# VH-VL binders against Indole-3-glycerol phosphate synthase (trpC), part 2

Target 1, 261 residues: Indole-3-glycerol phosphate synthase (trpC), of Aeropyrum pernix (q9y8t7)
Amino acid sequence: MRDSFLQKAIASAKDRTSLLEEIAGNCSPKPGRPSLSSSIREWVYRVGGAVIAEYKRCSPSAGAISTLDPVSYVQATRDASAAYSVLTEPNWFCGSIELIPYFARYKPVLAKDFIVSETQIRIAACMGASAALLIMEALTPRELQELAAAASRYGVEVLVETPDASHAVEASRLAPGSIIGVNSRDLKTLRVDYEAMLREVSKAREQLPGEVILVAESGIDSPDKALKAFKAGAQAILVGTAFMKNPQLREKILAELLQIP

## First folded at step 5 (VH-VL)

Design b7 (from b1 with light chain S93Y; framework fv_acasunlimab)
Fold by ESMFold2-Fast, scan of step 5:
Structure b7 (fold): chain C 261 residues (1-261), chain A 120 residues (1-120), chain B 108 residues (1-108)
Amino acid sequence: as target 1 above (261 residues)
Amino acid sequence: EVQLLEPGGGLVQPGGSLRLSCEASGFTFSSYAMSWVRQAPGKGLEWVSGISGSGGSTFYADSVRGRFTISRDSSKNTLFLQMSSLRAEDTAVYYCAKDWGYSYGYFDYWGQGTLVTVSS
Amino acid sequence: SYVLTQPPSVSVAPGQTARITCGGNNIGSKSVHWYQQKPGQAPVLVVYDDSDRPSGLPERFSGSNSGNTATLTISRVEAGDEADYYCQVWDSYSDHVVFGGGTKLTVL
């Protein structure tokens, strides 16, 4: 649901659109960007699941998460990640559009922000992003459809983040070809709900066409939770705070879990 | 122009059944969540039930769960509320309401309301 | 079992400012919406997402929401503003739409 935090984030994103235009002007999407969906499908084929590793230095719910630099993060995660989710929202997530080129050297990049304009998508692609996040709860159906169409014009894939199965089904219908994410985080309290996410992923998998990539995004902080998400029907998981805070967990999830065929 | 048209309600005996309908026009019907909201004579607004644009999710107020069923037919752009085991306390004007989007937030358009009277 | 509390009535003279409150536990973390209902008519959205106004609504209508209280403010009140006003939230915990009890605004 669109709440007071989400409304402030949206307003900030609209204001930042002008700054993005000043930074990059009329740039064109960077050629040769690898496909996010292709990378996920390849990892699913090889090892049964894909990991989208999220570089996130702070968040409203956790405050300061880690001072780990991008170079060290890539060294720790590159060999077992299918993609990087890179926060570009600066006010609450300590993100920056300038991080995209570095991560894009190694893996497909999902630009993670409150995206409300075509300009945000174009500039992310100019920096090297392969995909952009669209938050269903932040957009009207018309806005979702228009932004997904704009992304397609720039050769940018879309990951539509949804809170439950019914939204996932509607997102897939309005934005065909999109990757669908389930993130059961209460946007008002910002608390993660892993069990709710598992139930909704399972329901969404039953209702979505088999070709639609489903991503589980909430509360995955152990190998067992990752495995359960894959068993529930997700092809990929998105892991943020846990990787930033716990190097041992990165090793266990990325090295041990993904060896299971 | 968005329009929600509710055909006339009715008088039913306690324990009876009645189906309400709401004909929508002026927007892409299947893209928006819809709700039923009722108002007893002289009382306030009470949310009854909601359904997602796809029809994949339905929600019910505790007072009607198990007795009422919400549904939609996108080929006819029509929202339905099947009411069964009706009680005197279900007497109210029933409004169909269009949600702003996919999330259950607020109602940007309302129908004219249909009076349902449950009385012997 | 989230509950929204509104005063049952508020009286104001023409040209003055009316303030209608909506109380709820930690309501500032939720998005509050306001509806106006005149006798014999369907409700009409007048404020959404705490403080946004639908296109075409007079600027006299405004809203705020913080802590445990949301407020609908109607400036330079006119006789035509006399109506019942309802606040509303979506309670994600129960998956329910919740309405306040309503406030009858009388313009004397």
Scores: ipSAE 0.006, ipTM 0.462, lowest interface PAE 13.1, mean pLDDT 85

Design b8 (from b1 with light chain S31Y S93E; framework fv_acasunlimab)
Fold by ESMFold2-Fast, scan of step 5:
Structure b8 (fold): chain C 261 residues (1-261), chain A 120 residues (1-120), chain B 108 residues (1-108)
Amino acid sequence: as target 1 above (261 residues)
Amino acid sequence: EVQLLEPGGGLVQPGGSLRLSCEASGFTFSSYAMSWVRQAPGKGLEWVSGISGSGGSTFYADSVRGRFTISRDSSKNTLFLQMSSLRAEDTAVYYCAKDWGYSYGYFDYWGQGTLVTVSS
Amino acid sequence: SYVLTQPPSVSVAPGQTARITCGGNNIGSKYVHWYQQKPGQAPVLVVYDDSDRPSGLPERFSGSNSGNTATLTISRVEAGDEADYYCQVWDSESDHVVFGGGTKLTVL
């Protein structure tokens, strides 16, 4: 049938896993990793919303995004960020597993990759990651359940990325206790649909238990869009390209959050 | 091949100034953080100062803050340490060191070291 | 300011296992790196990020980090391993690189 970007990314991740198994041996998750969910809940309590700041140097849709080094990025973003999302996918997002320690020493880190193996989760935790991304569209229901269970054994939280409310509800059922993300970008076409994402976030919030953390992803490039995502029912937003190009945007988002009654 | 050359160093009187330089080759200089690490005769390693790849962030040990200034010139692939108000306790071999990547983790390459002696 | 504590010296016979400790408050939550320094030479990285090895380094060198103690382990010690060994962390609270005081490994 049709070959999509997602299928190529999955195939690449499977190949990378074999190499990682040879290199990483029997490493153990780094202790003392701060909780992603706890940090998000604290920020929601204090200011009404949490920001997960994403460090990514390139992407398929944007090409090269920024040359900012991790230290400069952390210093520009840490005061208003609940957590960092760090790309570890090397072929399309210019990521590296070795980037995790630079962020993990300051905030909880979400390892962002096309995760298809328990080994990827274990190695991310060894480097200091508190959470791992599982993309629902990249996994079968059984694979999602097995990887979520593996993450739990390593003390790693899971953020399940979904395209709509229906999948968000199913993801929460298949991986109880997971953070749920709604992505405005179609992974197969890479097209951003911010308005559709807002509708799906609202629908998901209505259907999910109140304790489930909901994250709005991609397409957020202004304070107005961030505020609308929070009002739609998301506890956190994940911002990538916009922060790589303008890290100070985070301060403007925080300032506007503090004005919500 | 990665190479760090430290042509500076010398004898300086207390209260004097000296600039150290480290010439880098074999890697994309502006993509890596750099540090200065010193070692007094017969003593251990002491981190002195660091600078990010972009030059946007600088850090200093408490013992040298306000007296030393780290800088880099990406057009010349050169790292500098401007030392002022030098004291006897600043006597040491000074190493320039390359961070593994973009910020402060570990040092994968070290210069040969240059001796700075502060004595009257 | 954060402090790393190493024993001043460790002695081991050839072929035995040497263990060099690096003590620090909650050091298990930090990333520990290890350097080897031979007389008159610059330091050389031997272990990074708690347990990883640079390309080309013998598998005899390994590391661990848990609780308040990190450990550099050198198995099947050779005479050529005789050197000073330093542990190092980045302290995010002070934005400082911190080195341990160093341990002299003697192989007899």
Scores: ipSAE 0.006, ipTM 0.484, lowest interface PAE 13.2, mean pLDDT 86

Design b9 (from b1 with heavy chain Y102F; framework fv_acasunlimab)
Fold by ESMFold2-Fast, scan of step 5:
Structure b9 (fold): chain C 261 residues (1-261), chain A 120 residues (1-120), chain B 108 residues (1-108)
Amino acid sequence: as target 1 above (261 residues)
Amino acid sequence: EVQLLEPGGGLVQPGGSLRLSCEASGFTFSSYAMSWVRQAPGKGLEWVSGISGSGGSTFYADSVRGRFTISRDSSKNTLFLQMSSLRAEDTAVYYCAKDWGFSYGYFDYWGQGTLVTVSS
Amino acid sequence: SYVLTQPPSVSVAPGQTARITCGGNNIGSKSVHWYQQKPGQAPVLVVYDDSDRPSGLPERFSGSNSGNTATLTISRVEAGDEADYYCQVWDSSSDHVVFGGGTKLTVL
C-alpha cells in the first residue's frame, strides 16, 4: 500500500463496511440506472469530450472546499455534464451515501469512495449509482478482479483509477470493459501533477485499445488544461475542486466545452 | 427531536398578502432543504415551493410563480413563504416540510399545517 | 409537466392485502415515496426510495417500482390503515416535486 493515509482510509472503509452489511443484504440495485460509458461516448460524439462533475465538499489536500449545496451545484452544472462523481467517504471527504439518489435523478453517478468490499458496490447500486471507483493502488490484483466481477453482477460499471500508463494497461487487462482513469502525482512531493498526468494519458492512449474510455483526473482548473487533456487522448475529464471553489471558473470551463458550430 | 411549528395563518381578501413562517428545531437547519406543500379543502397534496439548505436555490410551482416568495433565515431557524396577489384558489392548509437531507427527495417531517383562507 | 395517476379509491377487508398503484411514464427510472394522511392530520412518510420503510413503521407496508407503475402494498390490513395515500417523485426535467392525486383506502 502506498502511504499511511491510504492504509488508514482502507481500514476505515473495512470498518464502515461491517456496519453496512445488514443494510446491503436487504436491498437490490435500483433498476433503470443510465450507463456512465454510454453518456461519455455520446458527449464525445456531440462536442468532442465529456465532463464528469465532482461534488466534493472537503479533502485531505484541500481542506474545506465549498459549502455549495447539491441543488445549487446541479443547477449550475447539469446542462454541460455527462455524469456526476459523488463522494461517499465521510471521514476525509465529507461525503455521504445519501447524496447518490439526488444526483442520480439527473445524470449517471460515479460513487467515489475507498471501495474494498462487494457490500459497498451493492449499496451504491441500491442508492442509484451507475458506476463505482476502484483505486488500483488500494487493491491487490486479485482484489481488483474480484470487485470488478462483483460490480458486473450488480450491473455497476467500474472506473479504475491508476497513477500512470503502465498501471492503466494492467488495470484494463485485469478488469476488461472498465473505464480507466489517470490521476498522476509528482514523484518527489506526491502531490497531484497535471503535466505528469498529460504525459501518462498520452502513453496510455497509445497502448490501450481504442474502445477503452480514458479519464484525465489531475489538476484540471482551466479551459486550456481541459482541452489539452482531450488532445492527449482522454475522452472525459473529472473536475472537482475547481468547480466547487470558483463558480466563475466552472462557468468558463463548461461554456468552452459546450459549443455546437 | 425534530419539530416544525407553524405559528399562524389567517383570513385575507383576494389580492391581499400574507407571510407564513415555520420555526424549526432539533436538526441543523441550514443543512436541509425545505418545502411548502398545500392542500385545498377536500383536495390532494400540491407542492408549492422549495428552497435549498443554503438558500441559494429556490423553486416554484407554476401556479404560484411570480406571486409567492420562499426564503429562510438560518440565524432564526425559520422558513418563510411570502404570499401576494392571493386568489380564492390559494385557500388551503399550508404545510412546511423538511427534506430527508440537503437535497430534494422526500419529506421525513411535516409541520402541523396552517389554514389560509382567501375570501371576500 | 410530469403527471402521477392514482386510483381515487381502494377497498379491502381486514386481514387482506391492499395494493395502491401510482402510474407515470417510465416511473421505474425514478424514486417513488409514499405518504399516509389521516383526517385532520399532517401526512406521514410510510415508504421512501421505492421500498424502504422509516424506523418504527410496521413491516406490513412495502413498495415496488418498475416500468410505468409503482405500487404500495399493505398486507394484513387493519382498520387503523384507513387513510388517504399519496405517491411522490422529484421530476428532474422541471425541478418540481410531483404528487399523485391520492387514493382513499377504505377498510370494510
Scores: ipSAE 0.005, ipTM 0.413, lowest interface PAE 16.7, mean pLDDT 85

Design d10 (from m3 with heavy chain S32Y; framework fv_miptenalimab)
Fold by ESMFold2-Fast, scan of step 5:
Structure d10 (fold): chain C 261 residues (1-261), chain A 124 residues (1-124), chain B 107 residues (1-107)
Amino acid sequence: as target 1 above (261 residues)
Amino acid sequence: QVTLVESGGGVVQPGRSLRLSCAFSGFSLSTYGVGVGWIRQAPGKGLEWVAHIYWDDDKRYNPALKSRFTISRDNSKNTLYLQMNSLRAEDTAVYFCAHSGYDFWSGYLEFDYWGQGTTVTVSS
Amino acid sequence: DIQMTQSPSFLSASVGDRVSITCKASQGISSYVAWYQQKPGKAPKLLIYAASTLQSGVPDRFSGSGSGTDFTLTISSLQPEDFATYYCQQLNSYPLTFGQGTKLEIK
């Protein structure tokens, strides 16, 4: 089910890109975009970890996850967030590239979509995005390398989402300077697995150079789970659905981090 | 807004077959990530998952029931079916139809909307 | 198959009490646990998913916690409408399995 959905999402992204290019084909990346990696490093220095808060309005099954508008969401989350992950996929996640400016005014924005073209990266940067998500499972090694190079030309940072430590190491080799995300899944069910993610984050931290930023992406919906992810070696966590349904969760995570010596 | 309504239950003799229906509105089984399943509950007992079908026609079964039960759908009618064969006294239960969701990034499945159930009694 | 075991099977309490129901998985399931409330003659109602995320419309006196194999549903101040049977469910792998249920009765 995950593989079939991914194939449909990729096909949709290619179709959307063709139309989008006609509208904004020659736009230039917006100047003055704040760095995602710099913000993460600043938060790690100050409090021991960074939160990337995800704005996701709907999903295929849940329908509307939150009716909170972008401005209200930023007001509720900005003080404890290092960055925002903004869904720009419109068909299943109710996203739009037009959402990016609402967040980019305040924090670095990671454009979250099924990115398969240079055009998607450029247009996200035109709207103010500082970084783009590349899904390792959706790309060949060559495609990943080429898209990372394209992002670099546009001054866009890359977060490569990987399923395990071995792929994290490979992604870092193929896309030097990228932020590496770990979103582990059970091999039989393909569902995200928080405990597996912790193990893979820990293994990746041991194998990657210390300057490579690791982001934990699976199943973090409580302060305790956030703390364990940071303890495992992640510098940042990506928190989605829990934040949309409980914006105050960010304050609890920050409080837990501040208790660490 | 999301509704599921089961029908087709009744009294049936052991060894016979019965087909249950679940008519739903407020969503489509053609929507990516959407699934619908059957959960049953014997009188005075707990919940037992029976079968599940997803938007891409991926079907999952309780291994104990797979040989006798078949899940199917008709998207043009927004209807889910459960074909039950070789019925036994142990199949006596209320059969619920329930909506579930799958998010590519989160992977969570939960039964967030349920029908009222339809009663199946296997008795001579 | 992953077995879900609830404790206690029966619980007697008074309005205003703090009540906790536990659920233990036979193997690690991360946070893929949901909690349901069922009243006599009615379908179950989703209370909590992903171990700790409250379903929209559910009163905030309900909370969930835990990860791995041990999970807890807590009701901070029991109300009359909370007397029901509660079920945990794992969503980590097929077949999907439920706990045996905990019947919460008035004292």
Scores: ipSAE 0.027, ipTM 0.554, lowest interface PAE 6.8, mean pLDDT 85

Design d7 (from m3 with light chain S30R; framework fv_miptenalimab)
Fold by ESMFold2-Fast, scan of step 5:
Order: sequence, then C-alpha cells, then structure tokens
Structure d7 (fold): chain C 261 residues (1-261), chain A 124 residues (1-124), chain B 107 residues (1-107)
Amino acid sequence: as target 1 above (261 residues)
Amino acid sequence: QVTLVESGGGVVQPGRSLRLSCAFSGFSLSTSGVGVGWIRQAPGKGLEWVAHIYWDDDKRYNPALKSRFTISRDNSKNTLYLQMNSLRAEDTAVYFCAHSGYDFWSGYLEFDYWGQGTTVTVSS
Amino acid sequence: DIQMTQSPSFLSASVGDRVSITCKASQGIRSYVAWYQQKPGKAPKLLIYAASTLQSGVPDRFSGSGSGTDFTLTISSLQPEDFATYYCQQLNSYPLTFGQGTKLEIK
C-alpha cells in the first residue's frame, strides 16, 4: 500500500529529473544562500526553538489545502519562522521548483520532494535552496551516503527524515553533519503517531551528539504540541498543513516558547 | 471542498438485494493514498465498519458481512458502490460513506470526511 | 477482533466543566485510536487521530491521550455545542472496530 505509493513517487522523481536536466542543466548553485542550520541555532538561542514553516498547496488526503498565495503566506509567516520548507513535488503535492526563489529572498529554504538524484539537489540550489530533504525510507544506505556527499559538493545542507530514534542515529552516522528529522508513522498503515514521535525524539536526543539538530515532524498543529516537542529535545519543528490553514498559529507558538526559561 | 453524498437507500424485503452509491467531489479515487469506505449505524446503536477500498483496489471487509456485501468503485464517475445481497432485518441502518486517506508525510487512515448517510430499512 | 469499550456510556455535565471519556482496547493497539463526535441526525466528525493529534479545525479544548490499551478523550471546558455522542475507533487491525459510544448530556 504505502510501498506502492513510494515506488510511483520515486519513478516520477526520476522522470522529472530528466526534464530538469533538459531545462536547467547548465545552472550553478546560487551564491550567498543562508544556512538552514545556522538559522535554526540562532532561533534556539534567542527564543528556545525554531519553526520551519511549510508551504504546501495540496496533498493526496486533503486535496487543495489553502488558496493562500506565496506573497500572502510570507507576509503572514516571515517574522515567526526560521526557515521555509517548500514542496517541489508537482503530482501529489502541487509543488514547483519555481517557488523556491521567492521564499529564498526571506529565509533559508528546504526543498521538499522525493529526492533520488544529484541533479534534483543541484537544481534546487540553483533556484536558491539552502537544504534538501532526503527520505531514509526512500533510499538505501548507500544511496543516502552518496546523495548526502553530492549535496555537500553543491554546498547544500541535508535534512534526513527518519521514522524513529534508531534510524535517526544511523542516518547521522551515514550522513555526518546532517540535520535529523523524526517523523513517526506506522509503515504498514501510514498512521501518524504524535506520542510515539515525542518518545522517539526524546530517545534520539539522548543518543545523538548535542550539536546535531533534531527536527520534530508531523502531527504538530497546536502550541501545546509544539511546546512538548521542544521539551522532548527537538531544536526545530516542521509544520505544514496547520500553518497553511491557520498562519497565526506561529505567533501562538512563539508566545509559548517565551514562557520557557 | 470535499463532499460525499449517499443514495440508493429505501425499504426492502428480507432476502432482496440493494446497491448503494456514494457520489463524491473534491478528491479522486485514482489518487495514490486515497481510500473510501462504508460505515453503518443501526437505529439507536453505535457505529459498525462495513468495508473499505483504496486507490490500488485493495479491498477490506467486515468478516461478518464479506459473504453478502461487495465494495466497488468507478473512478471515471467519482462514485463508490456497496452491493448488498441477501438482506436481513439486522442490516437495517443508516449507511455512511467516508473518505479515508493519507498525506505521505503526515499519513493517517481515519475517516475525515463523511456523507450525510442513506437509510436502509429491511422489513417484510 | 479487537473490542473497544468506552466508559462511561452516559455522562451528565455543565458548561465550563472538564470531562474525560475513556476507551479500553481488548489488546494492544499502540496509538492507532481515533475519536469522533456525532450530533443527533448528523454524520460523525473526526476530532482526534493517532490517539492525541487534533484534527484541523477542531477547537483546542479537545485533547487525546494514551497508548497501548487505555485511551482518554478530554474536553477542558465544555461548551454548549459539545453535547453529543463520542466514539473511539481502533485502526490497528482489520476489522476496524468502534467503541459503543458515550452520550454527553446537559446536567
């Protein structure tokens, strides 16, 4: 069931890579891109946690999530966000590589897609992305290592998405210097498990070196859930659908952070 | 806007067959990650899951109903069907169709959008 | 099959009250529990999934907790529109099963 979707997404990404090579094969990574990790560390220092705000127009489960355009989204989110996660997957998430330059004017951009090729990473950087998502479940250990090394050659940071603490530790060893994300869901049923994610984030924090940035992903749709994720040991949270539907949630999360010593 | 509208209910005699339809908009059953199902509720009673179908044609049934009920879809018409055979008085209920889907990154299979229901009464 | 048992079956409360409804699974289901609200003559509405994740558009006075076999739905400060029947559902294994329901009525 999920493996069927993942195989289709990977095949689509390979086809799109060929198109990207044809259209923009000559481009070089844009110079002067701000660091995603540096921005996260600055926000942690200033207020105790960082928010990666995700611009996601649609999804398979929700269809069209919001009619909010990129300009309005940035106006609503800029002051409370450390970074933007921008969907570039077009077939299921209504993303586009062309969205990156606009968001990159304001904050570091994480290119969010099913990344299976060095070309996808390079062209995202050409458009202004500071970081690229690597999905551990979509890659073999060798592919993860090779893509992380390629990202490094292009000056692109990596956020490796993992399902639990054990894989988070492995991902950190396979891709040293990467930001590590924990997105806890059942691999067979695809069910989100926020409480399991909190436990896995806490376990990962205990096992990972203190300098490794840990990001809590998925299931965060309230200030209380954001606060619990930070208290569990995450330095950043990635919030998508909730922000598309309710951009003012960011200010409420910031207000909660200011109550932590 | 996601909408689901059930139809085809009515009064039927025991032993007869009935086909329910669910017309939906705002999503496609051919989209990877989408599923739809039937849940019923007898008068004054709780919810009972009947059957479910996913975008890849994976079908799941309540074992108590599997021999008599068949779930199917027509993606070109954005319509879900429930074929009910050999109806019994115990099948009297409001039948709801409901969307069950996932976002690859957030993923859930819970029933997040429901139709208004169509009433089936099995009596002689 | 996994049996879901709710407690209490009936609950009387006043606006402003904090109420909790519990749900017990006959075997371990991890966090694969959803909670629904149903008003008379209407279809159920999803409130919470994955035991504790609030569905978009649902007021934050609703919260869920628990794992394994014991789960709780809490409403921190009852509003008039919250008087309804609440159902838990397990999604750990087929067949999918619901609790018998908890009817929340005005005192």
Scores: ipSAE 0.013, ipTM 0.483, lowest interface PAE 7.2, mean pLDDT 85

Design q1 (from p2 with heavy chain S57D; framework fv_prolgolimab)
Fold by ESMFold2-Fast, scan of step 5:
Structure q1 (fold): chain C 261 residues (1-261), chain A 123 residues (1-123), chain B 106 residues (1-106)
Amino acid sequence: as target 1 above (261 residues)
Amino acid sequence: QVQLVQSGGGLVQPGGSLRLSCAASGFTFDDYAMYWVRQVPGKGLEWVSAISWNSGDIYYADSVKGRFAISRVNAKNTMYLQMNSLRAEDTAVYYCAKDWEYYGSGSYPFDYWGQGTLVTVSS
Amino acid sequence: QPVLTQPLSVSVALGQTARITCGGNNIGSKNVHWYQQKPGQAPVLVIYRDSNRPSGIPERFSGSNSGNTATLTISRAQAGDEADYYCQVWDSSTAVFGTGTKLTVL
């Protein structure tokens, strides 16, 4: 993790991609997938902000997060969620590509993985995903452009995850039409840094065109933190660990949004 | 503890060549972008070149593009700057520097610097 | 390339507060880093991403960044703070350094 986790994750993803190429054959993206960006805009219009609820059972930093099954999670989160972020990375996040079809029955699905190939994007779309995560720090500018173009050919939206405002602006130029995420970590400890994320979201909102959807992704574990992220300029927040441990938090976030004059 | 130890400086005639080396220790070298920054005696800092962790991204200042070549050998924990067609205005102390983050994020600081190597281009 | 303008020199008395500015159009939208360079030595990072201190840097050093001006503040100035100070931002793939400020501690 601290000593090259991203590189290990990328190497693993390349190995998994080789296997997926053998298994995938020539599958085609599932038709009729709902739009992630449209769902976010609808929630922003109705209540002032959208929630992307993330289903992840484990992570390197937290270990085992929850034994909550997908059915229970959907039941607890569906009514207040604009979309689901579904981990498909199996080695560190206990994810599975097989989870996508289940969640896709209810909301647009963001496939969350270390995506390094067009094959990963195509297979996610075959399973029903509406969008795919591209991690700016994991890709060269050329790779980001090429993968975003590939996603477009498959009718898959892209959420580009960035660590700060300057990368958010660059990501928007390299991958026009993409949703932009800000996920800030403390540079010394690599732990999520909520205050840094708020600063970077505010800076990014000032520089990005108003039509670009901005997502806040760091350290949101209370309604107050969610509200501050929306006030900083994010249209959506992505919440993982907090919802896995307390799915009821979504109801409190929605209640706070409804109280804004 | 992070250390960057430089070598290869010296006096060279205009039009000549020189290769600088930067040997790294105390961190996983192949996880970080590396940089060259120079300083003309009595003047400020000027960024020269960047190389990503895997050599996939390489950038140069316009003043040195086409003449200088940055490279790294991760197995040896060493970065190089090959300087060709040297000019009097290339006379400077050259510093190697490490990116704060793993993969060369492009918006983070130079957290550690080498001791500097003087390059003098004169006849 | 963006131009980062710093005052050529700043003087501060022992124990007083020094403020070194870094001017640039819309610099508040960028992450600003600050380096200290003493004569004959390599630069040392003293502030990163506007206001954060690396391990080992005294709390007397602080930073801010908004609008068109970033500021490095050195409280309770000591003789050992006398040095050249440089601000730095990224312009896409290029690092841009400020013109540098010589801090004299009287």
Scores: ipSAE 0.005, ipTM 0.464, lowest interface PAE 10.8, mean pLDDT 85

Design q11 (from p2 with heavy chain W100L Y102W; framework fv_prolgolimab)
Fold by ESMFold2-Fast, scan of step 5:
Structure q11 (fold): chain C 261 residues (1-261), chain A 123 residues (1-123), chain B 106 residues (1-106)
Amino acid sequence: as target 1 above (261 residues)
Amino acid sequence: QVQLVQSGGGLVQPGGSLRLSCAASGFTFDDYAMYWVRQVPGKGLEWVSAISWNSGSIYYADSVKGRFAISRVNAKNTMYLQMNSLRAEDTAVYYCAKDLEWYGSGSYPFDYWGQGTLVTVSS
Amino acid sequence: QPVLTQPLSVSVALGQTARITCGGNNIGSKNVHWYQQKPGQAPVLVIYRDSNRPSGIPERFSGSNSGNTATLTISRAQAGDEADYYCQVWDSSTAVFGTGTKLTVL
C-alpha cells in the first residue's frame, strides 16, 4: 500500500534517477567494500548485538534534527558501530550521495534512500556503499525481486525494510539472502511505534530462518529500548535521531551489552 | 473503487464440476494476491485457496486439495476456481477476496470481498 | 492447525462496551484480523494486525492480542454493530477463522 507521502517520495526518486544517470555515467562499484552482514555477525559474536548508526540531518516528522557534521559524528560513534546508515535522499532527509565515501572509510555503509532503480544501487556502490535499502512498501513484488537481483550483480547487499512480521517473511522469500529490517515508524503517519516494532520483531524472528539477519529500526532512544529489541530477536538495531541528538548514547548501549554476556 | 464481481455458481450433481470467476476492478490486479473463502449457509467462514500476484505460489485447504484448482489471468483482471469431483459438503457460498497488501498470503487480511456465489451440490 | 475459539454470542446495551474474545494457543505471536458480517452480506474487515483500523472503520472499534487471547472491543455500541464477528489468523500458508460470535445490541 502506498500512502500520499510514499507516492511523492517514489515519484521524486524516479525523477532523481534520470539526473543520477547523467552524473554516474559508466561508473563501476568501488572494489574492497566490506560486507554489512559480516560486520553485523562479528559484532553479534563479540558483544551480543550490532548497532547501525544512522547519519540523518533532517526528516519529515522531526524537521531539522542536528547540524552535527560527518567528521564529528564518526568520531563520536565509530568505536561502537558495526555500520553506518547514510541518507542519500535530499528533499526530505537532507541527504547526499557525496556523504557515502567519507563514512565508507570507517565502516560498511548502507545507502538509505527511496530506491526505485538499479542506477541508484550502482551509484551507491561506486561511492563505496556495501548495502542498499529497499523499502518493501514502496515496491511491488516484481520491483523488489528485480532490484534485489540488480544489487546482487553489483555485489551490493540488500536490507529490505518492512513494517511488520508478515512483510518480513515475504521479503525473505522474494529476496533470499537479504538482511530484513522491521521499521517501527508508520510510513503513513511517520509516527514511531516502538512497542509494535518489538512485537513484530519477535513474530518475525519466530518465523524466519536463524541465518536471516533481523534489524530493529527506529524508536530506539535509550539503552533499555536497545536491549529489549535485541532480546526480542533482532541481531542489529538501526539508530538515527537519538544518535544525531546524543552520540554518547552509543557508548551507553555498548556498555549495557557488555554487562550481559 | 475496488470491486470484485463473481459468477459461475449453481446446482451440480455430486462428482460434477463448476468453474467460478471473479472479475476485479479499481486496483492494479497483478500486484495483489487473491483468495477464495467459503461459507456453508448458516455456518462459519472457511478459507479455500490462495494465489500470489504472479501465480508462482498457490495454496489449498486440505479439504479441497487435489480437486480444486485456482488460477488467474492478469491481462483479464480475473481469477478462477475450477471445482472438480464436487461433494455434498462443498455446498456453500463462495467468496473471492483481495489481499490488503501487495505481497500475498503471509498473514495479511482479506480487505475486499466479492458478493459471493452459491454452489449447491445435490442429487 | 490452531483452533480459534469465540463465544457463541455476546449481548451489549446501546452505548455500552462489547468485548469479543478469540482464544488460541500462543495467538499473541500471530497477527489477528477481525471481520464483521451482517445477514446476507459479505464480510467486512474491521481490524487488521491486532489493532489497526481500515479506512472508514469508526474509532469505537479497537483490538488487542496477547498470550492466548485476542479481543475485539466495540465501545459506544450502536444498533448497526449487530452482526456476526470472526477472528482470523494465518497458520503457515493456511488461513484459520474463529468459530464466530453473534453480537446482539439491546
Scores: ipSAE 0.005, ipTM 0.492, lowest interface PAE 10.9, mean pLDDT 86

